# VH-VL binders against Probable pyruvoyl-dependent arginine decarboxylase (pdaD), part 4

Target 1, 139 residues: Probable pyruvoyl-dependent arginine decarboxylase (pdaD), of Prosthecochloris aestuarii (b4s6j7)
Amino acid sequence: SIFPPQCERISVEEGLKSLSPGEITFAVMARNSTNEHGRLIASSIGVALPADESVYGYLSEHHPYGQTEEQSGEYAEDLAATMLATTLGIEFDPNKDWDEREGIYKMSGKIINSFNITQSAEGQNGLWTTVIACAVLLP

## First folded at step 13 (VH-VL; from w5 with heavy chain S31R I57T, light chain S28D)

Design x6
Fold by ESMFold2, look of step 14:
Structure x6 (fold): chain C 139 residues (1-139), chain A 122 residues (1-122), chain B 106 residues (1-106)
Amino acid sequence: as target 1 above (139 residues)
Amino acid sequence: QVQLVQSGAEVKKPGSSVKVSCKASGGTFSRYTMHWVRQAPGQGLEWIGRIIPILGTAAYNQKFQGRATITADKSTSTAYMELSSLRSEDTAVYYCARDSYWLRSYYGMDVWGQGTLVTVSS
Amino acid sequence: QIQLTQSPSSLSASVGDRVTITCSASQDISYLAWYQQKPGKAPKAWIYKASSLESGVPSRFSGSGSGTDYTLTISSLQPEDFATYYCQQYNSYPYTFGGGTKVEIK
C-alpha cells in the first residue's frame, strides 16, 4: 500500500488522543494465526518515508509462518523501502542484501527512514493464537 | 502450506518450443522469488533462471539467454518458463521452485513443484 | 561463473556411521544451500546459508563452512538418509549446483 504525503510516525499514545469513539479511519493490517503447538508466527507492517513531502510513502504487510520476529520485520521493511525506491527511480542491485541497499536508498537523499512494526508469537496447547500488526492512518 | 503444481509432461520435436507452467497455491505469490531448475535423466541439477513477480523482472543463466523466457502472472499466481529452439540435450525434468524472500534467493529453494518431463526426440 | 566441486561423488556406509560430504567453491561465497533428492522425487531443501537446517530436517544433519569450503555432516546415518545430496551457491548469477554425492546404505 501507498500513503499520502507529509505523513510521519507518531506514538500510539499521541495517536489515541487524536481519535474519538465511533470515528472511522483507514488501517492497514497484517494478521496471522496458528493452533499448532510450537509454531512460530509473525505479523509485520513495513514503512518507508520519502524525503519529498509531495511524494507518497509505502506500507507493506507480511504474515509468515516459521520466521523469527527479525526476519519478518526485515522482510516487510525491505519490501516497503524497495518499492518506494523503485517508484523514485533509485538504482539498486536486487541481488544485494538489505543492509547494503538500505544505505544506498538513504544516501540517495530520497528516502529518509524505514522501519517495521512486528508482533510475533509461538502457538501453545493446541489453542488458536493470533497476532496482528496495524498501522492506522490519521487524517 | 505453499504448493507448486506444474503442467503435464510434453513430447517435442527438435527446433520447437515448450512452455511449462507452475501454479502456486497458498501464501502470496508476489511475495517470493520463483526459480526454474532442470535435471536431465540420471544427471545433476541446472539452474535456468528466476523471476521476481512483484518487480516483473527475470534473470537467466547465460547458457539459456536468448532461448529461455521466464514470466509470471500475478493474477493467476502462475509462473511460466518457455524454452525455444529445443534440442535433444534439452530432454529433462523441469522444476519450478520458490524462495520465500521476495527479492533475491535468501532461504534456499524450499518448495518445489512435482516436475515436468520434457522429451525432445526425432 | 562459480564452480562447485562435491566430494566424494558417491559413498557407501553403514547405519550409524558418521558421513561427511564436502563442497568446494571456485571463489569465496556467502550463500550456500544443501538439497536432498531421492530417486524419482523433486529435490528437498535441507540447509540454507551453509548451516541453517530447514524445517523438519533431523538434528543428525549439520552444515558448516565459509569462504570456499563447506561441509554437510550426518552424525549417525539412518536408512532413510540414502539419497543424492547437492550443494548450491546462490551468491552470484548464474546460481550453480555441485555434481552431487550419492549416499548408499549397506
Scores: ipSAE 0.179, ipTM 0.732, lowest interface PAE 5.4, mean pLDDT 87
Fold by ESMFold2 at other seeds, look of step 14:
Structure x6 (fold): chain C 139 residues (1-139), chain A 122 residues (1-122), chain B 106 residues (1-106)
Amino acid sequence: as target 1 above (139 residues)
Amino acid sequence: QVQLVQSGAEVKKPGSSVKVSCKASGGTFSRYTMHWVRQAPGQGLEWIGRIIPILGTAAYNQKFQGRATITADKSTSTAYMELSSLRSEDTAVYYCARDSYWLRSYYGMDVWGQGTLVTVSS
Amino acid sequence: QIQLTQSPSSLSASVGDRVTITCSASQDISYLAWYQQKPGKAPKAWIYKASSLESGVPSRFSGSGSGTDYTLTISSLQPEDFATYYCQQYNSYPYTFGGGTKVEIK
């Protein structure tokens, strides 16, 4: 997914102050569930912000089984940032680690920031466990 | 529980082509990398190449560049490997294998298909 | 490309033996995996990043090494461990495999 230019990350608290009951807005959600004992689940949203105010940013959604919170978050962030890098024509080696490629993207001056929002859990037998991560676009 | 199910065995004549399919289930196909590896009878493993379905781009072992074509269809969660100008030394079991990280591999090839025997008769 | 040399190419051992398999790379690498393969079956992921065991791999297996020299060790061989083991570098393209080490029952 893409999102409009000039968006900024804000806190949940500040975002909630800006919303009124009945207001319509756009949200992106990653969801995952399990009832299996010991099953790792996560839901992640990755975000990549371009430096150019006229360029769209990227969002990714990732909801794996068997990944830790850190692995899931990094995957989602990497996906969003690399898709943006590809759109911007940034040269990189696909076989390098995320931390090395992240450095290339930021050194290019074209990607100002990337981050992720992740919720994770381990399933328990006989109980449905659900994890959700959301990004809400404010008007 | 990701599963990779490959197409059935094939017998081919020299000079022809073969296209092997690999259907993924139980996971998000477009957001990981699919590799192709072959194993000739009584021999070791040889990497052919890979595709990153969300980018739609493939990379190949130079040995197979020009003969191998790797593609993916996200709508059917299926990867394909086509090998042209077949020779008897191309007789092998062909495997697809998933990499759970979508670019720089961290875990290696963690899920493998059952293999597809391709026999090239002189 | 990076060449991997496995040693030995085959070995015979008894249940309970300690088994060591080596894999030597033609240059320094940081990403090495091990796979177990039984006849007529696809390879199974066994060890990643040289020393991390895949889920479900028994603790009698261990991997070690860095740079050019890597080992897979089975501390006490069990009947289900008779298989061929392959090392594989995923440090750079093309990905390459060692020649394999067949572990047979004596």
Scores: ipSAE 0.350, ipTM 0.789, lowest interface PAE 3.8, mean pLDDT 89

## First folded at step 14 (VH-VL; from x6 with heavy chain G27Y S30T)

Design y2
Fold by ESMFold2 at other seeds, look of step 17:
Structure y2 (fold): chain C 139 residues (1-139), chain A 122 residues (1-122), chain B 106 residues (1-106)
Amino acid sequence: as target 1 above (139 residues)
Amino acid sequence: QVQLVQSGAEVKKPGSSVKVSCKASGYTFTRYTMHWVRQAPGQGLEWIGRIIPILGTAAYNQKFQGRATITADKSTSTAYMELSSLRSEDTAVYYCARDSYWLRSYYGMDVWGQGTLVTVSS
Amino acid sequence: QIQLTQSPSSLSASVGDRVTITCSASQDISYLAWYQQKPGKAPKAWIYKASSLESGVPSRFSGSGSGTDYTLTISSLQPEDFATYYCQQYNSYPYTFGGGTKVEIK
């Protein structure tokens, strides 16, 4: 998904104060579930923001099995940042590790922030476990 | 509709090279990953590698590293797979197959080309 | 790399039979697909993410499983279902396929 220009990250608490019941807004959600013992699940939203406020940023979603919270979050963040880097014409080698590519993106001066929101869990036999990550864009 | 149309059958001598083309239509070529898979006569399927057309970068199964070259031409929406130093065991049908969204493989390989038979005379 | 072992390698069945084929991975995976292939044709995408049917796939097909053990089931075999079925992991490179299960008419 695209992160609209001129937007800033705010807390859930601050965002909820700004909403009226029945208001329609854009949201991105990642969900994952399991009822199997020991199954590792995660849900992640990745975000990348350009330095130029007039340019769109990117949002990604990722909901893997078998990844740690860190792996899932990094993948989602990598996806969002790499989409933005491609759009901005930043030169990089997509086969290099995230650490190296993140450094290139940051040193370019064109990507100001990247981050992720991740929830993870490990399933228990006979119990449904669900993880959700969500980003809501306010008007 | 989405289609992948491959080049025709090839007969090659050992030690030579083959280049198979895969022309895509009916979708935005640069938004999908293109994979190459082969199937030897009477055998199963073997993944060769893939390319991300918007970035122009390929990754390979280590078995083919150094012999396979996968490229894409964005202007013609065509992917290519070249295999060098051919041997008789490279005789197979070679398929291109697209994958969803260039970094996330949600659907796996959802559309396949018709296949290209490459015969390497032993 | 992740190995996939399919069982059985072939089976004979009659129209109307319930058919189950299995795919076992050498390690836990999150992304498994099934393909149907008829003689002389390219594989067709059939099931993705273990249990989701591709568009146009009849509801008599189902997929299940997680971790290392996966199954494809045909609840009531039809004449058009005689084919070879392959599982494939797309969890990590290199992508790998099972050896295939040929479903034949009895």
Scores: ipSAE 0.005, ipTM 0.530, lowest interface PAE 13.7, mean pLDDT 83
Fold by ESMFold2 at other seeds, look of step 14:
Structure y2 (fold): chain C 139 residues (1-139), chain A 122 residues (1-122), chain B 106 residues (1-106)
Amino acid sequence: as target 1 above (139 residues)
Amino acid sequence: QVQLVQSGAEVKKPGSSVKVSCKASGYTFTRYTMHWVRQAPGQGLEWIGRIIPILGTAAYNQKFQGRATITADKSTSTAYMELSSLRSEDTAVYYCARDSYWLRSYYGMDVWGQGTLVTVSS
Amino acid sequence: QIQLTQSPSSLSASVGDRVTITCSASQDISYLAWYQQKPGKAPKAWIYKASSLESGVPSRFSGSGSGTDYTLTISSLQPEDFATYYCQQYNSYPYTFGGGTKVEIK
């Protein structure tokens, strides 16, 4: 998925005030579910924003089993940022850790920020547990 | 359920090539790196290389550079490993193994195929 | 290329024994995994990042170590633990495996 040009992140409170019932808008969603006792689930949206406002950013989704909130969020953020880096022609070593590659992307001057939104939970036997992470694009 | 199902056993002559397939199911194929590992009869494990499907790029153990070709078909969720100029020491079980990450490995190779026996004999 | 030396190459042990397998790297690494393999079967992921157990791995298994020296320990060997264990570095390309340690019944 792509992050449209000349858009910026706003708070949930701010976004909710901007929405009317019945509006059609785009959303990127990650959803995960389990009914297994002790099963770790997560849902993450990763976002990467270019320095050039006329260029698309990237959104990613990830919904793993057995990953912590931190692991899931990093995965999603890494994916979004690296897709953007590839599109922007930023060279990187695929074998380097995320922390080093993130530094290279930001030092390039072409990626100004990346972040993630993650929800996680642990399953309980006999009860469905669902986690959702979502980015809603306002018109 | 996450599964990797490989093509069947092959018997090959020295000097020929073999192409082993690995069909993935139960997960988003492009979101995970795929490795190829072989094991000669009664021997240990040897890493051949990997492909990052999103990037479309392969990397190889230099021992196999020039003989191994690793590819992926995103439309069929299938990875391939082709080994050319076969010789008797290439007789082995060849495994595909899914990385737990989409790029470099952090958590190891968490799902393995059943293996494909390739026998090279005159 | 990072070489991994496993010791011992094989061992015989009884149910209930404490078993220790070592893996020595030719240089410092941060990423080491262990795999269990039974005859005729594919390897199974067992331990990642030296000490983190994969899902479903019994708590009698543990991994430890850092830098160049790593250990897999089975605190009380069970019948289902008779297998070959491989260490693997995934710190840098090419990824490499140790020679394996076959754990057999006495």
Scores: ipSAE 0.400, ipTM 0.798, lowest interface PAE 3.3, mean pLDDT 89
Fold by ESMFold2, fold request of step 18:
Structure y2 (fold): chain C 139 residues (1-139), chain A 122 residues (1-122), chain B 106 residues (1-106)
Amino acid sequence: as target 1 above (139 residues)
Amino acid sequence: QVQLVQSGAEVKKPGSSVKVSCKASGYTFTRYTMHWVRQAPGQGLEWIGRIIPILGTAAYNQKFQGRATITADKSTSTAYMELSSLRSEDTAVYYCARDSYWLRSYYGMDVWGQGTLVTVSS
Amino acid sequence: QIQLTQSPSSLSASVGDRVTITCSASQDISYLAWYQQKPGKAPKAWIYKASSLESGVPSRFSGSGSGTDYTLTISSLQPEDFATYYCQQYNSYPYTFGGGTKVEIK
């Protein structure tokens, strides 16, 4: 997914202060669940913010089985940042590691920041466990 | 449940082509790289190539460059590997295998298809 | 391309034995995986990045190594460990596999 220009990350507390009852807004959600014992689940949203305030940013979602919180978050962040980089014409080698490519994207001056929000859990037999990560776009 | 189901066994003559399908289910097809690997009878594993579905780009082992074509159909969540100019040494079980990542591999090929036996006989 | 040489090609060992399989690369690499394959089955991912166990792999398995020399160790061999083990580099294209090591239980 893309998101409108001129967005920045804010805390939940700051976001709640900015919302008025009755406003219409958009949310992107990653959701995952399991009732299998020992199954790792995660839900991640990756975010990439362009330097040019007139340019759309990118959001990604990822909800894997069998990945750690770090693995799932890195995946989501990498995907969002790389899709933004592709849109902005930043060259990269697909076979390079994320940390090297992240550096290239940021040094380009076209991507300010990338980050992820991830929630993870391990399932318990017969009990449904659900993890959710959500980004809410404020007007 | 994440699953890769391949097309059935094939018997081919030398010089012909084969196209093996790999139907994915239980996950978002475009979020994971798909590899093709073969194993000749009684022998080891050989990587043929991969496709990154979200970018639409394939890469090949140079041994198969010009003979192998790896494609993906996002609308059916199906990957394909076509091998042309078949020789008897192409007799093998052909596997599709899902990478655990969307771009380059970091954590290995975590889900494999059941394999497709391709027999090339004169 | 990067060649991987596994040793031994096969071995027989008793339940409870410590087993070590080696994999040597023709040049330095940073990404080495191990796969387990039982007869008639597709390979299973076993170890990634030389030493990280895949989900569900028993703790008796370990991997080590860097540069060109890598090992897979089974600390106490169990009957279910009968299989062929392949190392695989995913450092650069083409990805390549070692020749495999068949582990037989005496």
Scores: ipSAE 0.441, ipTM 0.806, lowest interface PAE 2.7, mean pLDDT 89
Fold by ESMFold2, fold request of step 18:
Structure y2 (fold): chain C 139 residues (1-139), chain A 122 residues (1-122), chain B 106 residues (1-106)
Amino acid sequence: as target 1 above (139 residues)
Amino acid sequence: QVQLVQSGAEVKKPGSSVKVSCKASGYTFTRYTMHWVRQAPGQGLEWIGRIIPILGTAAYNQKFQGRATITADKSTSTAYMELSSLRSEDTAVYYCARDSYWLRSYYGMDVWGQGTLVTVSS
Amino acid sequence: QIQLTQSPSSLSASVGDRVTITCSASQDISYLAWYQQKPGKAPKAWIYKASSLESGVPSRFSGSGSGTDYTLTISSLQPEDFATYYCQQYNSYPYTFGGGTKVEIK
């Protein structure tokens, strides 16, 4: 998914003040579930923002089994940032670590920020556990 | 739930080509790099190459450069490996293997196909 | 190309034995994995980044090492551990595997 031009991140509290009942808006959701005892699940949204606010950013989803919160969040963030980098014509080596590639993207002057939102849980046998991460785009 | 199902065994003559398929199910195909690895009878493992489906780009072990072609069909969630100009030493079991990551490997190849035996004999 | 040399090529051991397998790289690397393979089966991911156990791998397995010298250790060998173990570098392309170490019952 794309991150629209001229948008910025705000708190959930501030965003809720801007919403009206019955309003239609866009959302990106990651969802994961398990009923297996001890099974790690996560749901992540990754976001990458261009330095030029008139250009689209990128949103990604990731919902793995067996990954930690940190692993899932990094995956989603890396994916969003790297997809933005390809659309902006930034060269990168696919075999470099995320930390190095993030530095290259930032030094390009074209990608200003990236982050992730992740929820995780561990399943219980016979009980369905669900995790959701969501980004809501306000009009 | 996650599965990689490969095409059946092949018997080939030297100089011909083989195309092995790997059908993925139970996960988002474009979110994971796909590797190809072979194992000659009684021998160790040899990496052939990989494709990053979301980027559509393949990379090859230089030993196979010019003979191997790795592709992916996103609409059918199927990866392919074609090896041309076959020789007797190409007799091996060919595996597809899913990486745990979408780009470079960090956590290893976590799901493997059942293997496809390719026999090359005159 | 980064070459990996495993030692020994084969070993025989009894249930309960401590087993150590070595893997030497031809140059310094930062990414080394171990795979377990049983006869007639595909390899299974076992250890990544030298020392991190894959999900479901028993705690009797451990990995260590850095630079060029790496080990896989089984603290108390169990019947299900008889297999061939491969080290693999994923530091740079082409990815390469060690020659394997076959662990057999004595």
Scores: ipSAE 0.376, ipTM 0.798, lowest interface PAE 3.4, mean pLDDT 89
Fold by ESMFold2, look of step 14:
Structure y2 (fold): chain C 139 residues (1-139), chain A 122 residues (1-122), chain B 106 residues (1-106)
Amino acid sequence: as target 1 above (139 residues)
Amino acid sequence: QVQLVQSGAEVKKPGSSVKVSCKASGYTFTRYTMHWVRQAPGQGLEWIGRIIPILGTAAYNQKFQGRATITADKSTSTAYMELSSLRSEDTAVYYCARDSYWLRSYYGMDVWGQGTLVTVSS
Amino acid sequence: QIQLTQSPSSLSASVGDRVTITCSASQDISYLAWYQQKPGKAPKAWIYKASSLESGVPSRFSGSGSGTDYTLTISSLQPEDFATYYCQQYNSYPYTFGGGTKVEIK
């Protein structure tokens, strides 16, 4: 997915201080659940921010089974950043590792930041365990 | 559950073409790369190529460049592999296989279709 | 193109035996996987990045190696382990497979 231009990342604490009663706020959510014993789950949102104020950013959702928090977050961040890079005409080799491609995107000057929001857990037999990652877009 | 279901067996004449389908279910089709691999009877595995559905871009083993065409239909969650100018040496079981990653492979091909036997015979 | 040579091409073993198969690459690689295949079935992902077990793979399996030399080991062979094992490099295109090692019952 895309999101409106001119966004920048702020901390949750900063965002909460900025919210006023009655404000319209948009949220993007990723969730995952399991009731299987030992099942590793994660929910991730990847975010990529363009340098150009007139260009939409990208976000992705990823909710895998059997991935670590790091693996899930990297997946989501890579997807968001690479989709933005494609939109911006940044050339890259699809067979290169994320670390190398991230460097290329940043050096282009067209993507100023990418990050992920990830929550993970391990399931317990007979109990539903749910993980949620959320990004809130403040007006 | 995650599943890849391929089209049925084909019998073809030399010089013709075949198009094998691979219907994905139980996951977000555009979030995973799809590979095509074949196995001649009693032989090993040979990578044909892959498609990244969200980008719509395919890459091929050079051995098949110009004969193989790999496509994806996002609306039906279906990947296709077409092989032209068939020869008897192309007789094989053709598999689709989902990569565990959306772009380059990191964790291997974790889900495979049941295989499609293509027989090229006069 | 990176060639993978597996050894041996086949072996016969008894339940409980330690089994070792090797995969040699024609150049240094960083991405090597192993697949298990039983007759009439599709391959199954077994090991990725040389040593990481896929979900559901028994702990009696291990993978090791780096550079050009890789090994799959079964510490104590079980009846369900009789299959053909393939190594695969996914370091660079074209991705390539080894010739396979068939593990048979004595």
Scores: ipSAE 0.484, ipTM 0.819, lowest interface PAE 2.5, mean pLDDT 89

